# VH-VL binders against q9vpl3: the designs that were tried, part 155

Target 1, 224 residues: q9vpl3
Amino acid sequence: RGKINIQRPKAPHYERARVVAVTQPKYPELPKAKSCFKTRAERTQQQQENPYNEIIAREVRNWLDHSRLVAFFHLSSITADDIFRVRVQLHKQNLHLKSYGSKIIEQAVKNTRYEAIVPLFHSNHCIVFSPDPEKTAALLRIVRRVPQMVLLGGIVEETMLSRNQLVAYAQMPGLHAVQAQLVQTLSQAPGHLIQQLQAHQNSFVQVLDVHAKNQMNEETPKST
Key: E = the ipSAE of ESMFold2; O = the ipSAE of OpenDDE; V2 = 0.75 times the mean of E and O plus 0.25 times the DockQ between their complexes.

## First folded at step 6 (VH-VL)

Design t81 (framework fv_imvotamab_arm2)
Fold by ESMFold2-Fast, scan of step 6:
Structure t81 (fold): chain C 224 residues (1-224), chain A 120 residues (1-120), chain B 112 residues (1-112)
Amino acid sequence: as target 1 above (224 residues)
Amino acid sequence: EVQLVQSGAEVKKPGESLKISCKGSGYSFTSYWIGWVRQMPGKGLEWMGIIYPGDSYTRYSPSFQGQVTISADKSITTAYLQWSSLKASDTAMYYCARIDYSDFTAFDYWGQGTLVTVSS
Amino acid sequence: DIVMTQTPLSSPVTLGQPASISCRSSQSLVHSDGNTYLSWLQQRPGQPPRLLIYKISNRFSGVPDRFSGSGAGTDFTLKISRVEAEDVGVYYCMQATQFPYTFGGGTKVEIK
């Protein structure tokens, strides 16, 4: 069913509106009366006629559900040609740069564990998705050369990470390195395997401790 | 590369059913929307509806609501447009096209079209 | 529904000369996110449509720089700076700001 929309009022240019307001008697009651008497039902019906945000939010949810790596960026002014070149470089690494409006992201993550990310999108932003978390290092190498993109944080294997935690993750040994270490310990006495697994846990704890201490030093610098 | 390949031309009589297809390749099929657009002979373009293959959510143009069914099978990366009972007025070229809301919010890649002729 | 009006209906042009197509919408195409979802499509004879321009003025990949888009609110223009033989076809503006998505009536560009 087509919509008969006769509403095509152009707001007067600022200076013209000001002059008209000053020089003419008050006769704004008719347009104002119509606006004031528009019912909640009419407003709700107009909103329901355009479920646009919810439709687009399905894309965001799908990307979140199928990505093991999600990185959030602040995006400064950048030309369409420049962002296209970045997108091509990222795509070669199975990294997908997407941009959605803040309200759409909020609607997509509402009532999910990721709702806490909403404040990250108060200004211009973009998101990089990938099914491969091992590409975090490649992502950071590419973005290092794009000053308009500033890393805010991310999600890896469904775990929310701060900017510093994501950077630390990128520098961690890959899965094959961990597998090689485990295979090596399996060729030794069973008792030695327990020590090797504990060493890996202690090493991981040390990485997290160093990261936490570095964050504390950044948050509370030596003020003298 | 991104491609949408549609099924071949169809010649039908009024009252017959028909299902035409649009196969996507070269991209993540469940991550993008597929729309259907009609072009009657010598006329312009009309949007019919869209589907999100990831969850099969559909949205129709009011002019086509109840007249056609849009569906998708993500296991074979194929979207469908179906009529239960064709009319002579359904004679047209039918296009499928991909839409990416994050990047363009526009139909970026189009199928080659399926010509449907309905005559007695 | 948003009504999209294109002018002219046909535009005969001499090779190498510019062509200009106008598109007007019955209401503003500015989305609540601040973007304007107006695109331009090209349809060559016997071929499917092809995306030329999205979000008023951004060229799609592979589109020559002789094509440019401009406009705001309800008034939009597609310009071809130097028309070439392969530019013959019908051009459509389209809005994706609100459902249902709607197209302009088309402008036929032909060589004279």
Scores: ipSAE 0.303, ipTM 0.644, lowest interface PAE 3.3, mean pLDDT 78

Design t82 (framework fv_imvotamab_arm2)
Fold by ESMFold2-Fast, scan of step 6:
Structure t82 (fold): chain C 224 residues (1-224), chain A 121 residues (1-121), chain B 112 residues (1-112)
Amino acid sequence: as target 1 above (224 residues)
Amino acid sequence: EVQLVQSGAEVKKPGESLKISCKGSGYSFTSYWIGWVRQMPGKGLEWMGIIYPGDSYTRYSPSFQGQVTISADKSITTAYLQWSSLKASDTAMYYCARLSYGEYYYGMDVWGQGTLVTVSS
Amino acid sequence: DIVMTQTPLSSPVTLGQPASISCRSSQSLVHSDGNTYLSWLQQRPGQPPRLLIYKISNRFSGVPDRFSGSGAGTDFTLKISRVEAEDVGVYYCMQATQFPYTFGGGTKVEIK
């Protein structure tokens, strides 16, 4: 956005070193897998200063402010090799996959319109940012083939959308032509959208619970 | 081409005020942090503090809190380091550097050429 | 504050020979996000510092492959496999896991 747009660009924060790291066929560091237990060193690291968290939170706020597309995912255990391949595919579409600690995300969205999404990030998560909302369809096609990433919802043009609304948005002809319909959705109470996002997450948990119970019922009579 | 260009060398007397500059070009100035680093003659690097130009948030190392002021003017893509009253112990080379925080990378990838500040009677 | 200790203070090496620099932190540099924000910087005489390595072992763009970083937790190493004339300078480790960010004392690499 050269001289035509003197305002801060609505593109995500762009770091040359990260672009080089993603575009070059180098193996990224293994992201830390979620654990029920933390080592002493990990517990010590959790005792970060609030001011330090605010520094990292500034970067998160910049990504949120300059991204027209933000998608939230639950992230199951995934190998470094698999996540690298996903990042390469996403980068080709100007989609940036990032993972931040839940405390940092909470600090970043505190006192903003997005504070209510904090509960989505209490478990393993990742976020995809893009300056281009037209890439929503490409994002969903890529993620469809990655079972470790479960779409929870997102933000498009500063509007919070449920998983189903994001899917519908991606399928609409001429994304910009549907702005009027998104404005109509904005007339609903913000709590309704948040309730939909939380209900979707709760439904995922319920589905897992039902599956586990069905597995127990099937296995118990035949295991011994 | 991404660059940070600092103001020229300064020779000052104790008690004088000073403001040195660091001008960014070739990138989105408000999207990156700017850090300030001091190097006293013949000594190593010391972290002074950081500013996020997008909202002028600043954070200082404890040893520099109250000793200097860091600021930025995003309209001219320039960061500043300022003293209200210089001391002989402020004699040093001062560097500005661009940095970012990210999942894959933290780095001070672009550095200014440095501003030599000499404070003597 | 996290204290960064570098050894040796100076490393005179013969051209073509390897050089090794150690950096030890007073506490673990593993961040709660699982990353270790340890970088290595090179400062040639009369020049500003330059980024060589970030997050322990990742070479920055344009950095020759003779430079490598390794380590974990509190103990880190920078290695130059075959020192060239342009490698003369002072090398610093730096941590950004905890504010304030802190540097090692520096290691001067010289040709003998």
Scores: ipSAE 0.000, ipTM 0.453, lowest interface PAE 13.6, mean pLDDT 76

Design t9 (framework fv_imvotamab_arm2)
Fold by ESMFold2-Fast, scan of step 6:
Structure t9 (fold): chain C 224 residues (1-224), chain A 120 residues (1-120), chain B 112 residues (1-112)
Amino acid sequence: as target 1 above (224 residues)
Amino acid sequence: EVQLVQSGAEVKKPGESLKISCKGSGYSFTSYWIGWVRQMPGKGLEWMGIIFPGDSYTRYSPSFQGQVTISADKSITTAYLQWSSLKASDTAMYYCARLDYGDYEPFDYWGQGTLVTVSS
Amino acid sequence: DIVMTQTPLSSPVTLGQPASISCRSSQSLVHSDGNTYLSWLQQRPGQPPRLLIYKISNRFSGVPDRFSGSGAGTDFTLKISRVEAEDVGVYYCMQATQFPYTFGGGTKVEIK
């Protein structure tokens, strides 16, 4: 639905998440050190960086949780002026272009239903968020004129879609609610299985989609 | 289009309470951080703290922890900076600024500033 | 806290001549995500601060190409290739790599 604002984490869940985060082993065992002094300095830096990463990760989780449309792009070299013009054009359509470091994305999505997206951020990347999945067609029209942005895939109504599936979704006519339900229905296991038998090029995305769905089914909706 | 509009200048006596505001418009208020910056007369800029309006998470600079309260009201897209008891040393220009870690251009928009004068 | 040291305190410049401002941090500004969150702000007399440059060298929209940023690690520079009358103001460097975010002391650019 997405018209009701759900803030996550709320105060009680946030406190529980903080307790779990503090009690969990957060830091890996350090490799063999040539001096105790260097090992101590490295450990101190790891501890100092952890709280700051959580601040940025909170922003990423909010975008993922409150967006009905999320599109992932590979980003080739582009000037600051050019990317700003693209951001302004996207903003007029309620589309929000964001870029985060790979480590921040990994921390944000770890132990969540979105964990499967991490491999998509191997190189330069950016993400477009929107509460309006109807804007998928407008998004694709805008980025078609930006050769530096290459569509990798996306998430619509919490369902991971390949590049081809997202393009197909953009071509669907009808009411917003009907399109959202149709995407979910077409992305059910039987539909994905049939498509997999007909095409090999989407196997990687389908493996990630299955992995993400398995994680959502086994983990509580609210990770502690 | 994107604007941060702050409340008007204030003249107060030591010990009085005060709450100043920063109203965001032209963007998704809950998707961006709001930071508060102090500039004392003839001095440079000091970072006070930040809030994420989406879940009201706040973090303060150590020098301002316990001295001020930062809050936000999503229903009217407004962030607040509040003192329970003002001191003469709180006399300064206060700015709010928009921050997004995912933007290529963080700290891109600033409010016009609110001058707070605290004297006996 | 990361301490940002900015030099010079003031830079009187003749119109059309270059100006250079240095900023040094007490520790590396490279974040664990690989980004360096160093920005430059301009504050004209009687106005709020304005973003000029972010992540060391990227110009904000509407900022003339006579402004350029460079640097790495702990040493950063803002250059104005040809100072114009409208460039009068105070310039600040700022780091957002580690909380609390901290500013340099400011450099006043004046026309002779």
Scores: ipSAE 0.029, ipTM 0.554, lowest interface PAE 7.1, mean pLDDT 77

Design u1 (framework fv_anetumab; at its last look DockQ between E and O 0.01; V2 from the best seeds 0.00; counts 0 for: pae E 6.2 > 2, placed apart)
Fold by ESMFold2-Fast, scan of step 6:
Parts: sequence; C-alpha cells; structure tokens
Structure u1 (fold): chain C 224 residues (1-224), chain A 120 residues (1-120), chain B 111 residues (1-111)
Amino acid sequence: as target 1 above (224 residues)
Amino acid sequence: QVELVQSGAEVKKPGESLKISCKGSGYSFTDYWIGWVRQAPGKGLEWMGIIDPSDYYTRYSPSFQGQVTISADKSISTAYLQWSSLKASDTAMYYCARQYSSGWLDFDYWGQGTLVTVSS
Amino acid sequence: DIALTQPASVSGSPGQSITISCTGTSSDVGDYNYVSWYQQHPGKAPKLMIYEVSNRPSGVSNRFSGSKSGNTASLTISGLQAEDEADYYCSSYDSSRTPYVFGGGTKLTVL
C-alpha cells in the first residue's frame, strides 16, 4: 500500500506523559522564516551587484569581442590533472580554455547579440577562445580524445554555428575566402542552437516519460 | 624585444615574508604563461609552477604546493612569487620564464634571476 | 630526488661530437614525446635548445640535435666549439609526479 497505518502506542497510563513530552512537535515561527527569506533575497542581490562579478563579466565580454573562434562545450566529470593536460595541449594551438559561472556569463552577454548563448550553460561547461579561426580543426582533433568534453556549438567570425556546422567548417582547407563563404552559407540564427539543445532536452524528457509509463503499464503514449 | 626583468637580490632571516617580481615587456603579457624555476646553489633546476596571466589560473609542482604562492597583475605585466615564512632551505636563485607556445611547458625567454639568501 | 638521470660530466675536444643521455621511466620519457634540452652558461639563465625530442627553436644551431630510444633521450652536439662549454639539462612531461621535471644536469667541458 502507498499509505502506512501507524499503530497507536498501547503504553500503560504512566508512560503517556513521557510520550507526549518527547513527541511534542516544535513549530517554527513565521516571522523568523520571513526574515530568513528576506536575507536570502538580499544575498542574491549582493551576488548580482558584486564588483568582482562585474570585473569577470567584463573579461568574458573582452574574450567574446576579441576572439574570432569561440567554442562551447558540455563538461562531464574530469580530473584536475586531465583538464590541465588538455588546457596545455590547447594553449600550444593558441586555444584558450576558460570556465565561468552561468550567472557571470549571463551578466556578460545580457543585452548583447550573444544573449542567446545563456541556455548553453545550465550544467557543467567550458568555453574555448581563439583569435585564429583556422585553429578549429586543431581544436576538434584535440577534443576528439577527451570524451568528457562534448561540443555544443560555437561562434566563428561573429557567426553562430551549430555543432555540425562547426565540424563542417573545421574540415575546410586553409583558404580564408572559402572558409568565410562556408561560414556565411552555414550560418543560422542564434536561436537555432537553443532550439537544437531544447530539442535534445525535450527528447530526453520524452524518453524518460515513455520509460516511466511503460514501466507502470498504464497506457500507450501518443507522440508525433 | 621580448624581455623578462626580475627584482633585485634579497637577504632575509628565517620566518620573514618575501615577494619577488618578474616584469614582462615587448610582448602581449596575457598571451603567454609564466613559470618559476628554482636553482639551489651549485644544484640543478626545479620546476615550481606556472600561471596563466589572462585568468590567473595556477598549477604547482607537488614539492612547492603550499610552500609558495604564484600570482600576477596583468595591468602592469608583472608576475610574482611569494613566501609567507622563509626557511634557510629556500636559499636559491629563482628564475621566471615565459612558456614557449610551440612546446609542452617549455620556456623560451628567461629572466636574469633573483638571488634569495635566507640566513640567521 | 632527481626525476631524470644524466651523467654528471662529459668532455670532448673542438670539432668532435658528444652525446648527453637523459634516462627516465615510461611515465615520463618512454611513453611521451615531450623531452626538452636547456643550455646554461655560468652565471646566466638557461636557454632552450631542443623541444619535443628533436625540434630546434629559431636561432639554435643545427649542430644540436635530439633523439629518443625507449626511456632514454639524447642530446648530440656536433662540431664542438669552446662556446658549447656549459651545463645541459633535460626536461620532460611526467604523468606520475608533476607535469614538468628536470634532469640533474650535465657539465660539458670542451678541452
């Protein structure tokens, strides 16, 4: 059964007072709960207005403004030694691995053309920056050997690219004009990366829902 | 012309604090990592650690983790190595060096060195 | 504790070739191609001579060459000159201890 019936204690009369004293519930006072809530809101406001966060947000904007290649990755559990080794390999190719908190990224890109990237950072993530878009091929070669890093998409020459578009760009010969044309041809609205991520998210949720329904043997789901 | 200029020689007593500097010039300071290498009198080279001046990320040799602090100030193109409490065993020449972009963690340009003498 | 083993000293005459060895383990020299060599003249800072086993930085004489066999890397200096007299240090990646280690150093004397 889903609900459990607890038998009322059949204690002798002299034990009743002890049971009442020990089990008497203590109820928290609402004014104190309201005070705690207000303090929590104040702490949230302090974090948003933190001068340190503004400095780091400015650094993120500077990276975005001065990088011709930006690649976004989901990051699974990885050791400090392994990620340092990857960072060194990337640095040899003028590729700069950075990790910033989601709130700092949101603050940095708010009210800019890059605001659409915020949804990419709902979980563990990292970003690779470079002033040299020709290094996209080197980036993908290095990351291919790091299964904990999953490419989500990127920005090349100020153009938002999906994962597949970035992979296609990487396979082009080192011809600037041809690569620029490919970027323009493959370019999509920033919302396309968000839609692709949301589609993957929705597909995962749907798979979980279908699995749960199948395990419960209640009814056949209707989809598409 | 790429150059790393280190602070002058220091003579200290055990237990004193110390901070030595390494100023880069002739290149974009934040584009290269800066490492620190120790050489005790008449002995070989020991890698201490490295810093990325663009985000202040540091990595230390296990032998020096917790014994020293590596930091930098990109506004003045300067890296630092500091001790909270010096020991006689810290007596050595300390080099800063710029990481060579084409190597693993190799160094292409070196400072002239800072001699630190710790004695009672 | 010395991570990489080098001979304490090596000597040669002008015009000859000499080789300096650098012996490690599989976790540093053997399994990786991240061996470098530095030259240090008395009272001076080191200078990078070889990186990634056999590559020369710009400005380094082609008389200097590097190689590796198993757990031993070697620096060879051909056509020895008086100016080559210096201490030579190997360095390597190390997967087990620290990402960068030095050898104990070798003093080269040009007779």
Scores: ipSAE 0.606, ipTM 0.804, lowest interface PAE 1.5, mean pLDDT 80
Fold by OpenDDE, look of step 6:
Structure u1 (fold): chain C 224 residues (1-224), chain A 120 residues (1-120), chain B 111 residues (1-111)
Amino acid sequence: as target 1 above (224 residues)
Amino acid sequence: QVELVQSGAEVKKPGESLKISCKGSGYSFTDYWIGWVRQAPGKGLEWMGIIDPSDYYTRYSPSFQGQVTISADKSISTAYLQWSSLKASDTAMYYCARQYSSGWLDFDYWGQGTLVTVSS
Amino acid sequence: DIALTQPASVSGSPGQSITISCTGTSSDVGDYNYVSWYQQHPGKAPKLMIYEVSNRPSGVSNRFSGSKSGNTASLTISGLQAEDEADYYCSSYDSSRTPYVFGGGTKLTVL
């Protein structure tokens, strides 16, 4: 009794194969789960002028107007849990992570000084707001641990900064520290000047004294 | 002074809907997150979820996801916890609390609690 | 639900020092310094006593201290007073399930 090789069943005779192919119940293809991911285009078309969008746009404007630090991030395949974790960490530092649709951002900044930020919002993005520009270093420290958040740029003290500029800003000593250093340097400048001026005068007097001594020695008659 | 005042005790039947409230005062309501904690009679504390009143961002515990809705109205400095259909197992004390800015989702100020009793 | 494990009850005499343990896993207490402790008197809301393992909020007595070793966090109450009689709950971040989880609670009795 030949061992039926269950692993490689002999292909049925052509006629049987045809019958089997025709008698196979055509299960209705489960409607391909329309990937709930509405294409960006589909999302853009369905955003009918919802009065709600105006409210949100106003909120965004309010955040922009009251924030001294604004940072823009691209989000790359970040999970909801990761976003939440980062949000909590930022919130502890008085940094507020927000996410808005691109259309809402466009509406919010239209005809404002912030209109230049619109090109940054072509993909999944988030914005971090803070009333304290000194928190820039803290922001960058937290975000460095989140590779899914890519810094695009920001606004600090009403100035638009590139990614590199924002990083550089975070590395600078605080304004007060720089001011203090400047004041200290300026306060030392007069003292140094006086010292330099006095040094020249003292040198001149020394030269004169030597000259006078030499003249006195020449006038002393050798009493033979 | 920071204060959270919750709505009064509720007695409901299974299948009924309920919305309880938590009003914050003495601080900027939108600057702090509000969490909800359940405590069944004689049982421990259970973290339910949290809301950011500034943009109404919400996170739920997996155990409470889809079971309750957390919401807020920042115009009146009030957070809400609501059920669409109550169960007897929902009988508990419910606390709202403000998230402590220095800790991980810790709560520094608490409401007085709202007792919800669900009985047939 | 992976709950933080606490002893059901602890007791001590006035003036003594007592310790309450909170045992978790590597995904909560072990990997993170986000352990907190709450005190709850009967019929009252919980009060935050310790956050991030060992920090005290303003207004909390220095008799309360927190520590962590491995997957176990500990609350120590020194100079035990009658007013310390309460339920104590630990909490932590749980990266595996919930962003915030409570322990089962410990009843502290002052004898």
Scores: ipSAE 0.782, ipTM 0.904, lowest interface PAE 0.8, mean pLDDT 87
Fold by ESMFold2, look of step 6:
Structure u1 (fold): chain C 224 residues (1-224), chain A 120 residues (1-120), chain B 111 residues (1-111)
Amino acid sequence: as target 1 above (224 residues)
Amino acid sequence: QVELVQSGAEVKKPGESLKISCKGSGYSFTDYWIGWVRQAPGKGLEWMGIIDPSDYYTRYSPSFQGQVTISADKSISTAYLQWSSLKASDTAMYYCARQYSSGWLDFDYWGQGTLVTVSS
Amino acid sequence: DIALTQPASVSGSPGQSITISCTGTSSDVGDYNYVSWYQQHPGKAPKLMIYEVSNRPSGVSNRFSGSKSGNTASLTISGLQAEDEADYYCSSYDSSRTPYVFGGGTKLTVL
């Protein structure tokens, strides 16, 4: 029923990659007997490195927990000057470009709803964090000048989105823009008002559904 | 209702200047790049360059750098392609096209084309 | 400049499936997923048929599909129809020479 919020799941742009991203891990762990033969020096170095990894992993957890927008990119070869320029442009929009090793990311998301993102970090990559999910459009406009940064997907309001879903989210008007559009619509002819109000209602419900889905963790997408 | 409307066909002499236009409507003009594509008679498509109307950032194909100027006026939702001195080899169809929002320089909406004929 | 190689022409009978190739290098088709395909009928502007290797824009028939293997992208048209007779161009990002290039084009004839 829903008491306060109306939940209306959006019919997303459907791709096989999106289904795989929200379902189950494909590849179980198949360890070889390699670990049985570690030397004492290797074990000692591993123990000495754990405290540094833990500190960095806590930093990543803090970013993930306090960012309402997280975007994941594959990073092709790019000069230090070019990536610095991009970082500055992003920072102006409260978008924070970071890169961490896959081991650190794995430690940071251990036992969280985000464990599915670990495979994204087995190649060269970067992450953009922001507390401002409305900055998704600005993020995409900045990185479209940087073909070396290939968008893989993201997290908005604790919901994992594919590349195409994130792009679609960026084109969706924010609550303030929806409210302004509704006021303009009310000054038009009655027939146009009915159509535009229905469209804005659907957009508003979809935004609320993103929030509700993060809390409910629904597992199966609708068919397209 | 996304639409790109280009200025009409032009017949010019070598050495003359020309500025052709591409007016976008039915969308937020500054949210998408505009690209220019040349097609000489009976030939293939050639990318010339792009402009981001939000801050007028431009990039040119090396083959066209210095031969044309790409510009825009976001206040009237219009992009331009300009020659300071036309050559007979500039005879071609010129298209403007809008960037597809989910890709790199994938053009989903195209203008009708502007035929430019340069002859003495 | 043309950095992507397409066959000059291909032909097929109605109902047949046909494939048009677009061969580049690692600096474009191989390393990047920005391959697009355009259809152009005579006297008309090009139309985007495939973007990002294999995605169809809204309104494009599922008879059109795209794929990539190594440095070669492919456009496949299933169930050929008379209306499919047109020129087809691939395009891609190219980090080695220019940020964007078209292939030379392929004339598809439906027999």
Scores: ipSAE 0.090, ipTM 0.558, lowest interface PAE 6.2, mean pLDDT 76
ESMFold2 (binder alone), look of step 6: mean pLDDT 88; pTM 0.916

Design u10 (framework fv_anetumab)
Fold by ESMFold2-Fast, scan of step 6:
Structure u10 (fold): chain C 224 residues (1-224), chain A 120 residues (1-120), chain B 111 residues (1-111)
Amino acid sequence: as target 1 above (224 residues)
Amino acid sequence: QVELVQSGAEVKKPGESLKISCKGSGYSFTSYWIGWVRQAPGKGLEWMGIIDPSDSYTRYSPSFQGQVTISADKSISTAYLQWSSLKASDTAMYYCARQYSSGWLDFDYWGQGTLVTVSS
Amino acid sequence: DIALTQPASVSGSPGQSITISCTGTSSDVGDYNYVSWYQQHPGKAPKLMIYEVSNRPSGVSNRFSGSKSGNTASLTISGLQAEDEADYYCSSYDSSRTPYVFGGGTKLTVL
């Protein structure tokens, strides 16, 4: 079967592409800085490079702040055409699949309530956003057909949920009170939930960090 | 409490039609897929197919494509497995099972099974 | 149906450890982490013991563990108990033909 010729992205993607095209600086870069820092043109170009990353980071923060459902996925090798078909299917359910570089994600969530998600993005990843948490069931049904996308966890009503907790949320009968009770119960231990989401990515880093902190604490009292 | 309850045992003759059922309770029925698994007497498990009750999307094993029909009625949280004409080789235990999206292709809850005996 | 290869039987004594292998190809076991293991007692429905190669559902003893190396997945049962005597089936996603396939099953006897 021939593939559908889908070369026109969603309206938000078009607008983002225009912003990127306008803000992206043109090289060549100056190898020696004898005169460039003093000119208005050079300062404007340097400020333009900074706004580029910040614009994309602000887009990510806006999605996180205005979405009542956020789901994080590890993404295995998948063709551009296949992932675009998934994006189209998700969009019909008001689910927005976004892919950002790990550095942009880190910049976006630094000093925010979402900083804890950074370790999830050390490997290839994508994120699905929606203003409607009732769409969690629809999201999981669609992703079942995409074995390259592996659910890591998510955020529902500003509460971090592990993969199993997100699936449990999806299976609930759509009663707002029952869903609120689950979220309320889970929000009582957010640190534990974050650890569950990151277990496979952080085990050795966590051990080393604890060891270093213990050694530093023991050395400080010896110094005094 | 999550439960899948299947219809009772059936004894049929070759050429007869049959429709067996699997009723889900204690969870959002449309949030999970229902798969059908066959086990012939003294043999292993065979995956037959699966249905998404939310849109009636079905996928069949090549061995069972055209041999059976899987359907679901989400208004009564029930999935079905149907034969238009039974054969003696259809004698088996038939299980329905719920499929979990985060585990992808894993069946976390199973029905008790429906024994179908086809003999003359 | 594409079958995954399991030994027909395996046996052990109470307190010992046993391992059941499940061998496929790169298109099922090798390239994907969607291997599951099911326990079936005579006359009963199967029960999910392991999913995604090594994860345990709530209520499953930590004596059951799963692993994978290349095209072979393994279920290891430590501290064998009489209640562990059952048939064990592996399953996997298959990208090449059938989207889901079961192994032939292994009868575990606790002597």
Scores: ipSAE 0.000, ipTM 0.437, lowest interface PAE 14.1, mean pLDDT 75

